# VH-VL binders against q9y8t7, part 6

Target 1, 261 residues: q9y8t7
Amino acid sequence: MRDSFLQKAIASAKDRTSLLEEIAGNCSPKPGRPSLSSSIREWVYRVGGAVIAEYKRCSPSAGAISTLDPVSYVQATRDASAAYSVLTEPNWFCGSIELIPYFARYKPVLAKDFIVSETQIRIAACMGASAALLIMEALTPRELQELAAAASRYGVEVLVETPDASHAVEASRLAPGSIIGVNSRDLKTLRVDYEAMLREVSKAREQLPGEVILVAESGIDSPDKALKAFKAGAQAILVGTAFMKNPQLREKILAELLQIP
Short names: E, the ipSAE of ESMFold2; O, the ipSAE of OpenDDE; V2, 0.75 times the mean of E and O plus 0.25 times the DockQ between their complexes.

## First folded at step 2 (VH-VL)

Design Ma (framework fv_miptenalimab; at its last look DockQ between E and O 0.04; V2 from the best seeds 0.00; counts 0 for: pae E 18.8 > 2, placed apart)
Fold by ESMFold2, look of step 3:
Structure Ma (fold): chain C 261 residues (1-261), chain A 123 residues (1-123), chain B 107 residues (1-107)
Amino acid sequence: as target 1 above (261 residues)
Amino acid sequence: QVTLVESGGGVVQPGRSLRLSCAFSGFSLSTSGVGVGWIRQAPGKGLEWVAHIYWDDDKRYNPALKSRFTISRDNSKNTLYLQMNSLRAEDTAVYFCAHSEYYDTSPYYFDYWGQGTTVTVSS
Amino acid sequence: DIQMTQSPSFLSASVGDRVSITCKASQGISSYVAWYQQKPGKAPKLLIYAASTLQSGVPDRFSGSGSGTDFTLTISSLQPEDFATYYCQQLNSYPYTFGQGTKLEIK
């Protein structure tokens, strides 16, 4: 049987990491990286929700997205964003680790890639990332635990991306203290399912302690969808394709948040 | 206790160059999230941001001044510099250096200032 | 460049008065505003950052409010030491521009 997209992405990540180990040498994590979780909590306290703005130039499902440069993107998004999610995967998402330092100057950065090695976490921290993505479906439970422990040693927070509420609860047990994401996109089929994501966020909120930060991911392309995700129990939303296509969306989402209380 | 002390001001003819220094203590510019900048104030006028340097050596300039002014530092001496070339009468001002720090999600606000050094450009 | 327009440029008031000084940004700047107090011959002193957060050691008669484009510094009961020039500054985009100042004098 042919490998799924996820299996191909994992294999590519191992190859890229092997090359990075050969040429990167020893680097030390940048000091003073801000806390992703603290930023999210501050925004939740102030306005009832937090936005993570994703910089993503390509995706497997949408192909090329806007070619908006990082400077223009930050200018359009900084005042409404608690953090940046920066794609570093080069083959399907057109990303690079070299993007991290620019975004880290302004906000906490989540390094988004298919992370399979402690080396990827260390290098992301060297570039200034505050947090790293772990995809639960890409890892065994032991691998997830080991990578989360490594992140802790480097002072890097973890966002664990999960497909549904039952996996969100399991991820919270396997990697205590992690930020938990619910992805509306099936990585095997690449389909967006916003309504399923919304239901799973609601289920996850009921089962997770209130202190666990829950992030709703993908499919959020309007202020109404953002508001519904927050009402379902997410503390943060991750918005990528919509922000890359329409950066003025930030002010519309903020206006809706200010109407929540 | 954060302190900043500017020096190197004086009277200079138009077209000449001048280098300002800012000796600081109570912090290190090697500390992550720290920045130091220059702000100026012409006699009887308001404040104008000049330049800023961050802990990772990133530098930002007022676009109107960028071609003539250069910010730099020597972390081993806890000193910030402003090299000002091709000086004009309009550059006559008190030049302040100021500390800034990144607080989690906040921008770099200027929380501690020196008392300034005066530059007078006249023939 | 983002223009910061302060109003009024000059304000005359008595000890005990409540006064407000406003800044309007030429475009949205979220809450990335600082307010400074400057006395003659002295360096500016930070009063408020992030539009509404009081700097350590600043009396609570000072307060800030606003978001987006419209920001206000309020002094709830003027004291003799509060007569000074006040500046706002935006920290959303380079260059980090200041307002033109508001001189607060004794009536």
Scores: ipSAE 0.000, ipTM 0.407, lowest interface PAE 18.8, mean pLDDT 84
Fold by OpenDDE, look of step 3:
Structure Ma (fold): chain C 261 residues (1-261), chain A 123 residues (1-123), chain B 107 residues (1-107)
Amino acid sequence: as target 1 above (261 residues)
Amino acid sequence: QVTLVESGGGVVQPGRSLRLSCAFSGFSLSTSGVGVGWIRQAPGKGLEWVAHIYWDDDKRYNPALKSRFTISRDNSKNTLYLQMNSLRAEDTAVYFCAHSEYYDTSPYYFDYWGQGTTVTVSS
Amino acid sequence: DIQMTQSPSFLSASVGDRVSITCKASQGISSYVAWYQQKPGKAPKLLIYAASTLQSGVPDRFSGSGSGTDFTLTISSLQPEDFATYYCQQLNSYPYTFGQGTKLEIK
């Protein structure tokens, strides 16, 4: 069987671990970074929803998305974003762990990569990340538990990315206290199904405890789609490609939120 | 107001042991994010980080000194200690204790310092 | 270990001068840099943390800049009380390390 993209990405991540260790050395992560969950809750309280702005220069499906630099991106997005999602995967997303410190100056940062080792989490923490992404489909249940525990030791929150409501519920059990994300992108085919995501977000919200933060990931490219995600039960939305192409979209989303009675 | 006061310095012969104390007030080492460290300065030389202890009792050492020096704390007394064994002439220095805390984008810089205590190792 | 190479080791200047001290890290350390001032017989005093944030109570003639590997402390207009020794420190990785120091003397 041909290796899926996910399998290749995981293999690459494993290979990069030694390099990351060499670069970061014996870094000194400790708890105390701004909380992603707290920021999301604050925005939910204030305006009814939170936006996680993702900085992503490339993707496997789109190739090069934008040449927008981090400074310009932050200037355009910081006032209407609860947090930043920063791609650190270098091969397909043109990311770098060295991007994290800059974004961390302004908002809580979610380090997004194919995380398969504690080393990756530790280094992300040292760079200033508030949270780390764990992709459920990339990990065994035990690996998920172990990495979530490791994150906790470093004071890093976890966003568990899941494909559907049933996995979301399982993730919440395996990694208590984690933020749960529902991704509309098929990691094998890289296809995005926004409507499917909405359905799964709704189902997840019905089953998850109220205190669990639910994030709608991917496929949001308009204020209307953002609003529908919030109505479906998401406390936060993660917007990447659309913001890279049009950073001002965040203002339009915020404007819609403010109009909700 | 944060205050740190070092004590225990003196003149000792090589090979001997000495324990330094740092009494502090204005903060608690049990507070999440708080750290306290030892920094030394040889006569006419620069600053050298010695060891650090954190609120969760995590300890970090200068690798060059780890085998001979031990950092510890007594929270009930708000006191930091540095046990120095097998002292050498090159350990001669003023030893400072300093308060630090982890902040969002700048971990554990030393924002409050004691006056220092002098250790002289001489035959 | 991360080496902090501070330069110059000695600097002579006059009151009113603009002076800069540099610190180069042997590897990328983000913005995890602090600057200290030390006068003879006294403990170091924190001036700048996070590479560019001024410590409370420190005059605004002091400023810090840089990220990654190159960092600079600048005094925009030297005052008589500014003649002292200055040190940079990295807090990115253990062991924490200091620059060699810069002694700022009156010309």
Scores: ipSAE 0.000, ipTM 0.504, lowest interface PAE 13.0, mean pLDDT 90
Fold by ESMFold2-Fast, scan of step 2:
Structure Ma (fold): chain C 261 residues (1-261), chain A 123 residues (1-123), chain B 107 residues (1-107)
Amino acid sequence: as target 1 above (261 residues)
Amino acid sequence: QVTLVESGGGVVQPGRSLRLSCAFSGFSLSTSGVGVGWIRQAPGKGLEWVAHIYWDDDKRYNPALKSRFTISRDNSKNTLYLQMNSLRAEDTAVYFCAHSEYYDTSPYYFDYWGQGTTVTVSS
Amino acid sequence: DIQMTQSPSFLSASVGDRVSITCKASQGISSYVAWYQQKPGKAPKLLIYAASTLQSGVPDRFSGSGSGTDFTLTISSLQPEDFATYYCQQLNSYPYTFGQGTKLEIK
């Protein structure tokens, strides 16, 4: 059940935040971090779409995904990626805040975690992250606004993950200037629903201002699925499991985009 | 700082091939957000974009020239090439190479130019 | 292809004059416009990018304005070294296209 898992993840994040405050209470964001949104817009301008490659060693739904180390992953993916999404959640996604510097050397980094405090955002920026994930379903409207404001104070961009177009529109209103992600699941099985994501991305694109970046996050495991997500109105796609299992997929996605003048 | 120097121009007969080179310094074409293009100018006429190559090896061409011209690079030599095949009198022009870079949200404007190399196609 | 049309094609002016050159795109190109200056026998030099942003090292007497289809390059107080040919360029769509040029000559 999603509610039970989300509650445990939030509680764990609060406990981890207390420890992080003790260890790194007054660190400053690392200077010179490249912009996530600028990188996405550059790739969209040149190629028609951007890829955010996710480094994810395990997940609740997939179990163990890959034992590929960060350096090897970067070597395999950097030429075709606009950015990296790096899991920092340790209990369910095998992540670590210490992974950020390995990726930040090459591309903008999105810190991916259950973020419930501004301390998590600040420390991610100290490690070199350009952006932080805020999960709309994990936060109240007030919490979303407060965390987005905190991110802005630290020079950290925000990607707000939403389940559908109506939440995407609300997220953009509550956190102006944020990148908006759509990650859809089947309501009964709670499994990733690629077709639902495509419909919701299309609806969100119709309703959001043209300057708002949309990211498609569900079920992209082929070049055809990637191309359809871009055609639906997403400027970027976030791909995790498929790239961890087949890093070459990114090159095939680029080849498809280059066919469209 | 940034410099570009074209070479390889000359007088050539119609139907022949010619390869132009652009030696550059002060930047790397492997750097994200960097690209280099070829722009030509016929005697007494305006500027015409020929081709562009980006840091990730993405290549774009003027459709009128795509079938006859090929852009390529050698990163180890910091050199850009333009292979021109089946040359015609209308290809007579000064050929410039120019650096471009993505500036935040702005696309690849040509900010540094070489001096040009002259190609004359005549019979 | 996007057609870029400059007006006038030829302009005569005196040192100290304020001059404006316009550029019209055949379809909307947002702010993806650059202006270049070219002197006889020399390579073009970038003056303005993103329609209105002054390139580093370019004198502040040069300015750009416009969006969509209509763009203007203005020189507020013409200097001797400004007599040259000026070109606009769109970077909204491939192929990249330039205007036909405006030759600015001494009156």
Scores: ipSAE 0.261, ipTM 0.698, lowest interface PAE 5.0, mean pLDDT 88
ESMFold2 (binder alone), look of step 3: mean pLDDT 91; pTM 0.940

Design Ma1 (framework fv_miptenalimab)
Fold by ESMFold2-Fast, scan of step 2:
Structure Ma1 (fold): chain C 261 residues (1-261), chain A 121 residues (1-121), chain B 107 residues (1-107)
Amino acid sequence: as target 1 above (261 residues)
Amino acid sequence: QVTLVESGGGVVQPGRSLRLSCAFSGFSLSTSGVGVGWIRQAPGKGLEWVAHIYWDDDKRYNPALKSRFTISRDNSKNTLYLQMNSLRAEDTAVYFCAHRDEYWSGPFDYWGQGTTVTVSS
Amino acid sequence: DIQMTQSPSFLSASVGDRVSITCKASQGISSYVAWYQQKPGKAPKLLIYAASTLQSGVPDRFSGSGSGTDFTLTISSLQPEDFATYYCQQLNSYPYTFGQGTKLEIK
């Protein structure tokens, strides 16, 4: 079925969370975490766009992506990255919450997972994450509001992932102050649609207040595609598979940005 | 590192039963996302998926074979089984055991060498 | 069931040639396609998964492309050891189905 992956991911997240309740109760959010939104705005000011580099060892659509270790990845990517997106989902993305402290030494960290519980946000904050992903398609409007409020209490910023402009507008209304992502991958079907993402980013930019940060997600595997996403109205792009396979791609993206007036 | 070795094939008469085994090493069926299953190939024909069993004990069958074939495992022995009942001449094939990671858009990435089943009167 | 149809069923080529094998699904399967190579008397060997991702240890002369319903396996410069039967497989939905195979023979 079309919904089976999302349903399994949500169920798994709930089960993982129940095992972490006691650990979450014994930890405190790490102080001094740098702001994801501030880093993005600084990079936009300096060069016209920000890159969120994603450390992702595997995924449902790509299978095993890379055996590249975190040290090698950071060495290859830190100079041109505004932030790191770190997968903490273990079953489909080969992630781990233990990766967060390492990446947090260098850049703001977005904890990337199927977040369905306040406990997951609290644990991410304790490990050093600056922001957490909330997937609009995985949550009811009420759940989105409640999790965004919980994140705020822990000093965690939220990136709400949406499939199109209308959802982006609704997400911004339900979770004011959030960073808004437009994902070219349909989470239920896992199909990548880069051209659709460009159209939806452009539409969202026209409808959202200028201070709302837009992130273009998925399907970006070349400097030209990155540049087009920025031109469509995104302040940041999130790049996973392409950077895991060619971490040096980030330098080419930076070089392209420096060539626009 | 990952190995799969099939056994239990042979010549059997129509209507009889046969149980195939697949001994595996280098991975555990308790690992989230891991699946192991059977693919068969009749002489001179292409590949046909038979059945899979996953880490969470979810079992999937080719609908054409579900009524006669049963997949099972013994994690303590790192062994996969295929129980084949009411065998027909059309079941004559090489039976391969293969590893799959369901959650990675899982191809059949490691295969055994196969065991031959001949259903003959 | 999703039907996978390969073209051609037989292909004759010379060492050094660029060859392509196509695979068509009867309905959309996104990128959930794998390609296998099988030599006589041996088990299939995984070459490509997720339509275009090369399996570790497979020579880079092999490449895959396509999405939706139309997929292609390409060998950029055919080597003697590449003469074999090639199968595509959809992994989008149960039951998993394979193409009928393409036998690559020496000209």
Scores: ipSAE 0.000, ipTM 0.392, lowest interface PAE 17.6, mean pLDDT 85

Design Ma2 (framework fv_miptenalimab)
Fold by ESMFold2-Fast, scan of step 2:
Structure Ma2 (fold): chain C 261 residues (1-261), chain A 122 residues (1-122), chain B 107 residues (1-107)
Amino acid sequence: as target 1 above (261 residues)
Amino acid sequence: QVTLVESGGGVVQPGRSLRLSCAFSGFSLSTSGVGVGWIRQAPGKGLEWVAHIYWDDDKRYNPALKSRFTISRDNSKNTLYLQMNSLRAEDTAVYFCAHSLYEDYGTPLDYWGQGTTVTVSS
Amino acid sequence: DIQMTQSPSFLSASVGDRVSITCKASQGISSYVAWYQQKPGKAPKLLIYAASTLQSGVPDRFSGSGSGTDFTLTISSLQPEDFATYYCQQLNSYPYTFGQGTKLEIK
């Protein structure tokens, strides 16, 4: 759903792109960036699921989430995380592109922003990001295809965020080789809907080729919810607010995964 | 509306087996996030969790009961089962089946059946 | 196993009173707590989950609070239908465990 917030975020991202071009010039992607998809597959092979830990200091709905610094966050999450999702959107999520190099020292980094230009992808890769988020609802089909192709040229993997199974299938078709995320909302309140996400992940898993990585992104704040998302067919989960408030939650999720035959 | 109805209880001798059934309506065990479980209550005592089964066939047991009890389901009949083997006097209780759905911080038991009474006596 | 201990085991009160029942976990369980009401001869009814979230259809005189190891169920103004046994449950780890129960009796 392209609501008024999404339109404002897109407009802001376009303005920020001009500034990035001015100050960063024609930089090249940093060499030796680890693969997000390879890390996810390795964790799935070892323990049956992967956790993408999201460093997010604030959001529009929650305001300030946590004052936890990046060093403390990494110390609490590194051993059980396959990757870090790092917010680079500064106006609503208190993000910064300068956070990427720190997290990239430890794990593959997914640059999380309202990405509307090739320049945003290139600059994230220059800072060390392995993957970039493309929000299907923020882009036209043609824009999605063009940005996915640009990411490929820069050696940047793509995670396409979708609201349901039908869009997940279409996203996989429009951007072959991409990681597919499901982030569902209640249609009346527009609030995150964990149960809807589980249903949509399960439906998407049945329809998508087995090699396509599925990421569950809605309302995971407990080990039980994490385990059910993996069992619904997700290879990875993306956890933000819950880890910012309780970084030790990841240890409980890993403990549950290790108990499965 | 969600309803659950237990059956299969009765008087049984120690060492024997008994299978309880829970017929449900208003939800499907094939729905992602849904689980159903068995909770028992001995006469005059508190609640004890027995076992749980989820839409993906994940089964969790009270470790004290795992060797003797088996939870299963038949989605085509909208029915949950509890197979109880090697019954002991201490298994005498009312057995409830209950629905759960993933909620914030766990899977609370939001709808319960009326219970079926199992009496193990010699 | 996580042990859940309720206090008091018995509570006598009058209609209109504010009453509180506490539940203590033997280890930290964050907000993975639910509260149930059980009337004689009936199945339990869910009142609160996630330590403080009111179940749909439950009167707003019921509230829950706490996190970590200490949790409280409060009834702001007792009604005649509230005299029952109350149980807390931890949902943090298997096996799920219940408190021993608190029987709320008319004074």
Scores: ipSAE 0.000, ipTM 0.396, lowest interface PAE 17.6, mean pLDDT 85

Design Ma3 (framework fv_miptenalimab)
Fold by ESMFold2-Fast, scan of step 2:
Structure Ma3 (fold): chain C 261 residues (1-261), chain A 124 residues (1-124), chain B 107 residues (1-107)
Amino acid sequence: as target 1 above (261 residues)
Amino acid sequence: QVTLVESGGGVVQPGRSLRLSCAFSGFSLSTSGVGVGWIRQAPGKGLEWVAHIYWDDDKRYNPALKSRFTISRDNSKNTLYLQMNSLRAEDTAVYFCAHRPDYEFLSGTYFDYWGQGTTVTVSS
Amino acid sequence: DIQMTQSPSFLSASVGDRVSITCKASQGISSYVAWYQQKPGKAPKLLIYAASTLQSGVPDRFSGSGSGTDFTLTISSLQPEDFATYYCQQLNSYPYTFGQGTKLEIK
């Protein structure tokens, strides 16, 4: 279900992409981009879980989060991060497509935006992104399928963000081969609910084929919460605000994983 | 339903201390991105933000009040506190406790639920 | 600190009127503006957040617009229950600051 803010963000994204059509037409996807899914699978194999560290400088809910520059953030987070999620939405998240190269040099990058156009996917790939976020609640089934197909043409992997297990299963059917994210929220209050996310991750894991990568999103702010998400069946977690405020948290999550055989 | 109920207000002399409490239900401060804060309103005047505490114990203060006021919480009791020291006549106000939705929700930068307020009167 | 200035401070109107209240930030705050309604003796009630998103349960005669430094709250057709004081708030930067308020009175 699309909320009022999501609908406005979609409209803004459509306006922004009209400015990028000429630029996107003249660029080609950067070669040698590392695979997001391969990095996640490798971290899962070695230590039992993968961390996608999110770089976001502001958000509607937090205002200005941090002025930590990309280079300093990479130095603080690289060793325990399988990938980076980079906000490219400029109006509410202080993002920029130009941030991608700072991270793409070191790890796979998930371009995080309200993606409504093939143009957004193409330009993200040109900047070095390995994957793009598609928000299931922001797209019709046809739009989801068309954007996933467009991503495939540019060699861009897709992470489909879903609110619950039933949507996760549907997303996997509509966009085969995609990474599936669960970001549960109370639809009436629109608040993120960590406990609901754990329940929905567990339900999604039992219903999805074992080869489908499942990512737990939002609500993870401690090593204990990260460990519980992995135990619920997520192969990766996506952590934003907590890492912007305390990049060292990722080292503690890795230490907890290493204490479990 | 989210509910917040303030208590601890009263009449106090300048220079004294007072601790306000806010009992909350319908949410957990352990939820990533959720915050709770204090906003005050002097008689016949507008709203002034006092302090905020987040799920991760990140504390933010109005710089004018930071040296005298301390925000804290007890998640096991679902209670938020505001410790006010060295009170002045200018601190006379109704103090509201307010809930802020999670950091990571795209439109959550606002106060969606407010308590009824507790009155603090600082007079000699 | 970011200063929020509302115009007008007082507004007299009749039931059925269209009214607008403006809020100006001393520096750019993107869309991090919320609008609240406060009735005498009551706590503030959230009307609009992210400059233009209507809070669930708030009548659709209320709308918000603007970005950057200039924001507007509009009530398309005043009802008797709308006579109250309205506040804008920026949540872009600490400290969070409110406008001085606009008191909407019956004519």
Scores: ipSAE 0.000, ipTM 0.435, lowest interface PAE 13.9, mean pLDDT 84

Design Ma4 (framework fv_miptenalimab)
Fold by ESMFold2-Fast, scan of step 2:
Structure Ma4 (fold): chain C 261 residues (1-261), chain A 126 residues (1-126), chain B 107 residues (1-107)
Amino acid sequence: as target 1 above (261 residues)
Amino acid sequence: QVTLVESGGGVVQPGRSLRLSCAFSGFSLSTSGVGVGWIRQAPGKGLEWVAHIYWDDDKRYNPALKSRFTISRDNSKNTLYLQMNSLRAEDTAVYFCAHTGEYDWYPSGYYGMDVWGQGTTVTVSS
Amino acid sequence: DIQMTQSPSFLSASVGDRVSITCKASQGISSYVAWYQQKPGKAPKLLIYAASTLQSGVPDRFSGSGSGTDFTLTISSLQPEDFATYYCQQLNSYPYTFGQGTKLEIK
């Protein structure tokens, strides 16, 4: 394998784990953290769908996305969001573990990082995170099982990010009780593929037990696309770049969700 | 649509050099995550990976061939090249070029080699 | 280098049969395995990538499974057009390596 971005990110995460251990020591998860899954289920009950709003200042593919500060972002999104996804990866996503306590004041927080150790999960929980991202492509099946079990010991929920329905089913089998995300890409253009994501979400919904929360993560940049994702079987959508780049689009998508019966 | 077409094969004497070309369309090798490479297959034998080049000009070689073979590209012509030096009878094979997908968040090789050319035949004989 | 060993090297089966081909890696390669079908005189065609993901346009009778070191390609109901040589490939580490191939013959 070439040293890809994912391999570099994983190596960096392992190095950062040592630093985090020295700084945070043997901290305990912050008490009173709200449940991500409970918040999603509540929003689904009330309006038919949930939004996980992602605070992401930069990424490898897009470079700098937005200079929007956390306070302004929360003010714009709080009333219609079930949760916040917060990037804590500092080298490529301009994230910080220190962002978690701020967002956790308002909603359940999903810590978004290349998580390869239980120390990362524990420290995210110490900062106030309710859930942690596990990327299926970054982990062996055994690593996925072990990290999901570690998360459970710390009272941290897991969102397993998968590329398609087949991997979504496998992830649910390997990490029972996890929230499952589908993030699809077009193999020829290597861009996020909304239509492929819809197909894969529909397939996954058919195969997964009804109680498993399914999250759609690709290419949602309009109210119509959000509604179609919910109709395909997703209980939640994860929206990042569109909300960071266009405040008007952000407000419009959120307003449409509030109008869902 | 992604298409790849190899050319430049033929009969060549041992010790000589030959340059293969692969003309591609439907993608740009400057696109983040894209790679293209060469795979060969000797008559009646299996597949052997030769070399790969990525959007960031990273080049990877089969260690057995690195000293004699060079991969390169011309983005303005949408063309991939394989320069083969000091050819041996063992280099007789059909040479395929193939597209690989790699998004910046995923390791190279996640998506396999999804589109292949038809191949060009190289015969090294005296 | 990572060695990929396929079993069996030759397989004879009847139309309608369930057929499985296995591939064993000499080291752990996670899910970075692709499966290809090659018909005589043609370029290989990608069937499965990431060990278990079906390539677009490939019939759903084909499936892949496994992780780590042990991988399986399954054809649930063999058709006449499935006569071909099948290759597994690891794309976890350079150099990329292929299995020796499995030649599937219809009885």
Scores: ipSAE 0.000, ipTM 0.445, lowest interface PAE 11.7, mean pLDDT 85

